# VH-VL binders against p58978: the designs that were tried, part 7

Target 1, 218 residues: p58978
Amino acid sequence: MTNTEIFNKLTNAIVTQDIAGCAKLTQEALDAGISPLDIITKGLSPGMKIIGDKFEAAEIFLPQIMMSGKAMSSAMEILTPELEKTKVEGEEGTGLAITFVAEGDIHDIGHRLVTTMLGANGFDILDLGVDVLNETVIEEAAKRKGQKIILVGSALMTTSMLGQKDLMDRLREENLRDSVKCMFGGAPVSDKWIDEIGADATAENAAEAAKVALNVMK

## First folded at step 22 (VH-VL)

Design i4
Fold by OpenDDE, fold request of step 23:
Structure i4 (fold): chain C 218 residues (1-218), chain A 122 residues (1-122), chain B 111 residues (1-111)
Amino acid sequence: as target 1 above (218 residues)
Amino acid sequence: QVQLVQSGAEVKKPGASVKVSCKASGYTFTRYYMNWVRQAPGQGLEWIGIIYPTGGSTYLDQKFKDRVTITVDKSTSTAYMELSSLRSEDTAVYYCARLPYRFDSPYAFDIWGQGTLVTVSS
Amino acid sequence: EIVLTQSPATLSLSPGERATLSCRASQSVDNYGRTYMNWFQQKPGQPPKLLIHDASNRATGVPSRFSGSGSGTDFTLTISSLEPEDFAVYFCHQYSNYPYTFGGGTKVEIK
């Protein structure tokens, strides 16, 4: 089977919510020597995009999206360890990425992808998970004052964005703002918002997030 | 009973300021965002802004950024909307409406205040 | 901003008739499997009342004759058989993106 065929099958597995098949194909792809990154970017992610488009077109509904998400997650469980093995470390170290999803927000697929991509690009990872209190983020930042740190927050809802603003305010109040870099993402997040709250950067997807984080931390 | 109770009607002159209150009861105040919406007489609904009571952060429509301040008093479970430099076109009924901070059903403006009429006239 | 266009502006019907209201968004209001579109009913002198959330879910206490459908940019509120108390103004609302916006409203009036 050609790499292209494998990618197409992966894409199809996501689109058809074939969780078991997705996992199997992911392993097969790895066994065939395909890089984890290629599996994600050329196989799995295109599938999720199709799912998004189908939903927008009212061709599928929330349950299908959730199942596709599960398929993606199953693949990522396999790929994450492999990505970690191929972690590219810079000579000076990229730093620590503290990743989280804002309080009240439980969307974790994007968060996991971002976290994985950051790790694969040389960042040390502290994943705080989803529905994370700003105070938790502040505490973790405070504990590591003096270290090279980037906070990577995700908000998938407009309401969750307000938590980002609060976090930025709290960082300033605690005199931590200058000791950390702050990157926020999510569908409703814009460059204008980043400027408004005084954060450092945003990214549209996981791959871009890693790239942007690297640049911000230089 | 879950309810939002707003302050009484106001009559103001152009250039003045008005502060409308919205008192929440029957639910945990900090687990809901508070929105302000206004409606001019015979017109549609216009969203003004939102506040997260827990942290106090707000997002305002660009139209109101220079004139509106939204605040909360957590101790009294009360939200406030202050509009300055009042104009005749600000004459409207102003509503507060809650929105859950999580995907609790309904994740929508499910509870509204009774409205506060603000009249701006020379 | 996302502009919501409701049509028709006015709908004149009799009790018992079916009402179909349209709301079109200038861009998709879907995000990660959720549709951030609501419908409100408003009667004179009253605040808006939530009817439909997430495009198709009836709010608590809303009669079954009310239904919402749609995704992306095109949404419909249907009243299968109008009751006298259903004559009111209906607004669609999105909160997928800031600023939150409302449609211009559809007035359902008695013929």
Scores: ipSAE 0.840, ipTM 0.928, lowest interface PAE 0.5, mean pLDDT 93
Fold by OpenDDE, last read:
Structure i4 (fold): chain C 218 residues (1-218), chain A 122 residues (1-122), chain B 111 residues (1-111)
Amino acid sequence: as target 1 above (218 residues)
Amino acid sequence: QVQLVQSGAEVKKPGASVKVSCKASGYTFTRYYMNWVRQAPGQGLEWIGIIYPTGGSTYLDQKFKDRVTITVDKSTSTAYMELSSLRSEDTAVYYCARLPYRFDSPYAFDIWGQGTLVTVSS
Amino acid sequence: EIVLTQSPATLSLSPGERATLSCRASQSVDNYGRTYMNWFQQKPGQPPKLLIHDASNRATGVPSRFSGSGSGTDFTLTISSLEPEDFAVYFCHQYSNYPYTFGGGTKVEIK
């Protein structure tokens, strides 16, 4: 199979909620010498986009989306170790990315992708997971004061955005704001919001997030 | 019983300020956002803003950013909405409504206060 | 902001009849596999009561004659057979994006 065929099959596996097939195809793609990044960007991510579009068009429903998410997750479980192996020796000084999903928010697919992409681009990673208290983030930032750090938070709900605002306020209160870079993402997050809360950057997707983070940390 | 109990009706002059309270009971106050919504007589519902009691952060509709302050007292499980520079068009019933901080079912305005009538008249 | 347009403004029906209420959003209220659309029932002198959440889920205690459907931008509240207590105003509501917004309401009145 050509790489293109493999990508199309991956996309289709996501779209059709073929969890087992997705995992298998992912492995096959790796075995064929396709890079993990290409598998994600050219195969899996396009599938998720299609799923999103279909949902908006009322062509599929929540259960299908969830299953597609599971398919994606299964693929990522395979790809993550491979991505870690190919970790670009970051330029001395890329820094530490502390990644998290805001308190009350348990959506982790985007978070995982972002985390993975950051790691692949040379960042040291401290993944705090989902449903993370701002205080935890503050504590971790405080422990590492003086280090090159970027906080990478995701919010997939409007309510979770308030957590971002709180975090920024707390960083200021604790005199940590200047010691860290802050990047937030999520569907409801806008550039305007970033400006409003005084954060440094946002990104539309995981690939962009890594690029933006690199730029912010320069 | 889960309930939100609001303060009593207010009559104010134009230019004055009003502070409406919403006392929560029967649930963990800090696990829900509190929203304020108003309804002018015979009109629809208008969302004012939201606060997360745990952190105190708020988001307000642009229309109200300059005149509304939403606060909470965690010790008393009470949310407050203060509206300043009152105008006749601010005459409305003001409601508080909770929203879970997590995807707890229902993730919606499931509990409302009884409403507080604020009348602004010269 | 997301504008919610409800139609019709007034619906005059008799008990036992089927009511169909529409709510159209100016943009999608779907986000990451969730539809942030609610329906509220409001009677005179009372606060709104949550009727439907997540577009299609009945709130606790809501009779089965109420149903919600839709995704994206088009939503429908259906009352299969109107009961006398169902004559009220119904509002759709989105909280997908700030600011949260409500529809203008549909008044279901007795014919």
Scores: ipSAE 0.786, ipTM 0.903, lowest interface PAE 0.6, mean pLDDT 93
Fold by ESMFold2, fold request of step 23:
Order: C-alpha cells, then structure tokens, then sequence
Structure i4 (fold): chain C 218 residues (1-218), chain A 122 residues (1-122), chain B 111 residues (1-111)
C-alpha cells in the first residue's frame, strides 16, 4: 500500500468509527516506517475534521462524533509513546501549555488532539480536562508566574464565548495577563473575537493550533 | 419555583438614569447567564446584553455600550441593568432572561422576568 | 450582526387554519451540530414565551400543533390548526453570535 492509501484508510476508520481498525492501521503505519506526526496530520486529523464538519452540518450527532473520538484515542494510545521518544525537550525553549475545555462544556472532541499536538511540538503539558472553571485556570497560571505559559481553551458552544472573555478579564484583574499567552478555539471563535477580548490567537484545527502556539511563544 | 422577579415600573425625565433589578429564585444563580432585552411599545424585541454572574463579565450590544451597565449581586441572586442619559426612545418594557452555562441544559431563554416598564417623558 | 427577517409581517387567518411563519437569517446560525434559533410567542402585556428551542424542539408544555423546522439560514414555524389562544405575535431569535438578535415579528391575527 502507498502512504496515501494508508492515510486514506486511517481517515476512513475515523469517519466510520472503526475503533479496532484504526488502532490496527496505526500500528501498521508505524511498522511501515511512517512517522507518528505524519500518521496524525495526514491520516487521523483529516478524519476528525470530516467528522467535525458533518457534526456542524447536522449530518451526524453526538454519539457518532464521540465514537470517532474513541477511534482517535485508540490510535493515540499507540502514537503518544512514540512521539515522546522523539520529542525535543528544551529547558528554556517551548514552554508549558495549559489545556482545557470551557466551563459548562464537556465535549472533548478536539481537545485531546490539540493537547497531543502541542506535546508533540515540544510543549510541556498540563491538561486540566473538561468543564474547567476559569478560577482553576487562573490558579494554575498564578502558581507558575515567571514560566513561559500558554493557555489553550476549547469550547463547542457559542454560549461559552462570554466565559472566554471572563478568563481574559480575570487575568487582567489578577495582573496575570502579561504573564501568559492565551489561545482559544472551537465554537465560532474568529480573529475578530480574539481581538475583541484581547487574547493572542486562534486556530482552525489541532495541527494549526500547535504551529500557532509555537509562533505566539517566540 | 424557578422565577425571575423584576422591580416595578418607573417614570423618568430625559437625561436621568434608571436601574432595573431582576431577582432569581428556584435555581443556582451562578449556573446561568443573565440577558437583558427591551421592547418599545408596539415594537419588536431588542437584545441589550448579557452577564456571566460567576465572574461578572459582560457583553453589550454596541448600541448600548456607552450607556448600559449590567451587574450582579451573587449574595442576593439579583442582576441589575442601569441605563443612563435617558431619551424618549428608551421608553420600553425591559426584560431579564436566563441562559444556561451547560451544554446539556435543554432550554435557552426559557424563563423571563415579568418586565419593567420604563417611561421617559419631559 | 445576524439579521433575522420574518415573513409575512401579518398573517390573517381563521381558527382551524394552518399558519406558516418564515424566518431567514443573514448568515448561518448553526455551530457544531447545534442550531441556535428559538421561536417565541408574545401576547399583549406579557413577556415572550419560549415555544421552540434550537429550531425544532418544543419547549415544556407547548402543544403538539406547534412545530419548527429548518437549519442554517431558513426556518419555519408551523401551527397545524389555529386555536383562539394562538392569535399573537411570533418572534424568531438567534443566539449563535453576539449581538443576539430577534426577527421583526409575525402577527397572527383573526381574519
């Protein structure tokens, strides 16, 4: 099989919720010498994008996207150890990414992928999980004053946007805004919204998120 | 049970300010955003803004940004909307309405206050 | 700003007739599989009453003669057989992006 053929099979395994097949194809791709990053960015991520687009278009619903997420998770169980073996560790280099899903939102559809891609690109990771209060994010940032920190928040609901603004307002109130970089994705987050709330960046997908985060931290 | 009770009708002169209250009961106040909406007599509905009671952050329609302040008192489960520099066109019924934080709460804007008539006349 | 255009402005019908109300958004109100569109009923001297949430779901206690449909930019409220208490003004409403907006309303009145 060509690399293109195995990437297409990986994409299809995600979109058809083939959990066991996705894990098997992932291992086969590794055994064929395909890099873990290429497996993610060229095979798995396109599948999650297709599923996300179908969910947004109301062609599928929450159970199906959660099952595709499980297929992705099964592949990541195989890939994460391999990425860690090849990870570039810098002492004063990349920084710490604090990742979270907004309060009131427990969808982790893209969150795990964003977190994994950040780690694969050299960030240290503090993954706060889902349904995260802004106060928790503030506390973790305050504990680590003086470190290179990027806050990476995800949300699926449009109603979570005011929570993003509140985090920015609280960072300013606590005199922490200049201590961190802030990035938000998901929902209808736009460059206009990012500018409006005074955050640093947004990204359209998890692979772009890692690249944008690296650029912001430079 | 779940209800939003607003302060009584007010008559104001142009240039004055008005502060409308909205007291919540029967639910956890810091699990819902509070919205403010107005309706001039015989006219449609106009959204004013929203507050996140937990942190106090607000977002206002640009039309009102310089004249409206939305606040909460968490200890009394009460939201407030203050409109300053009143004009005759601000004569309207002012409503509060709740919006849940959580994705699995099925009803946005399911509970409204009874409305507060503000009349601005010279 | 997402502009909601309701049509017709007035719908004159008799009890027992079917009412069909239209709402068009200037841009999509869908995000990640959820449609951020509500329908409200309002009678004189009363606050708006939620009828349909998220385009097609009846709110608690709303009779089955009310139904909503649509996605993206085009939405319809249908009242299958008008009853005397249904003569009111109906508003569509989006909460997909700030500012939240309402349509201009459709007055359903007795012919």
Amino acid sequence: as target 1 above (218 residues)
Amino acid sequence: QVQLVQSGAEVKKPGASVKVSCKASGYTFTRYYMNWVRQAPGQGLEWIGIIYPTGGSTYLDQKFKDRVTITVDKSTSTAYMELSSLRSEDTAVYYCARLPYRFDSPYAFDIWGQGTLVTVSS
Amino acid sequence: EIVLTQSPATLSLSPGERATLSCRASQSVDNYGRTYMNWFQQKPGQPPKLLIHDASNRATGVPSRFSGSGSGTDFTLTISSLEPEDFAVYFCHQYSNYPYTFGGGTKVEIK
Scores: ipSAE 0.580, ipTM 0.822, lowest interface PAE 1.9, mean pLDDT 87
Fold by ESMFold2, fold request of step 23:
Structure i4 (fold): chain C 218 residues (1-218), chain A 122 residues (1-122), chain B 111 residues (1-111)
Amino acid sequence: as target 1 above (218 residues)
Amino acid sequence: QVQLVQSGAEVKKPGASVKVSCKASGYTFTRYYMNWVRQAPGQGLEWIGIIYPTGGSTYLDQKFKDRVTITVDKSTSTAYMELSSLRSEDTAVYYCARLPYRFDSPYAFDIWGQGTLVTVSS
Amino acid sequence: EIVLTQSPATLSLSPGERATLSCRASQSVDNYGRTYMNWFQQKPGQPPKLLIHDASNRATGVPSRFSGSGSGTDFTLTISSLEPEDFAVYFCHQYSNYPYTFGGGTKVEIK
């Protein structure tokens, strides 16, 4: 079976919520010598993009996304140990990613994928979870002043956007804005919004989020 | 039980300022955004802006950006909207309306204040 | 800015008749499976009253004769059989992106 065929099967397993099949295909891909990063970026993440697009188009609903997320999680249970083995010793300066979902929002499927992709791309992770107050984010950033930090906030609701602006306002007031990089994602966030609130970046999906975060931290 | 009670009607001259208050009761003030909306006589509804009471950050419609200040006093659960450099076209009823932070509170704009008539006349 | 265009501006109808009100958005008001579209009813001297949320769901206490439908950019409010208390102005409203906007209103008046 070619690598392309394996990637297509991984993508399909995500799209069809085949949890056990996804785990099995992930192990088969590892056994075939495919890197954990390629499995994620070429097989698994495209499936999550397809399911996200279907959700936006109202072809599927929250239960199906949650089950695709569970399939993704089952693959990541296999891949995480392998990612730790392949973390490049002596890679300085990828940094700490502090990840969170906005206050008032508990939709965590995209958040978990973004967090996983950041870790897979060499970031140290502090995952604050969902429904996170801005004061908590500021507190954690202040504790770690002097470290190379990116704040990665997610929101699914359009009403969470003013909280993102508030975080940027508070970072400036606390003289922490220059101590961190800030990236926001989720369905309501655009490049125009990022520029307007004075944040550093956004991305269209979790795989791109990791690439954008690496670039921002350079 | 849940209420937004606004300050009384105002009559102002062109060039003056007005500050309208909106006192919340019956719910946790810092769990809802506060919006301001106005309606000129016989006209439709016009959104002015929104405040995040927890942190105080605001977002205003561009047409009001230079003349409107929205604030809160968390200790009294009160929001304020101040409109400066008043013109005759600012004559309107001004409303406050709440918007929940949480996704599991589905009733956006479910509670409105009674309205405050601001009349601008020379 | 998302522009909401309501039509018609006025509906002149009798009690018992069916009212159909349209609202068109210049951009989609859907985001990740949620439709950020409300309908309000307003009577003279009163604040707007939430009638329909998320395009199709009746707010608490709203009679079953009111129904909303639509997604994306095209939305409809239907009153299946008008009652005397239904003669009012109706506004559609989006809160999917800043600035939040209202339609121009449809006045439902007694013929």
Scores: ipSAE 0.627, ipTM 0.838, lowest interface PAE 1.6, mean pLDDT 87

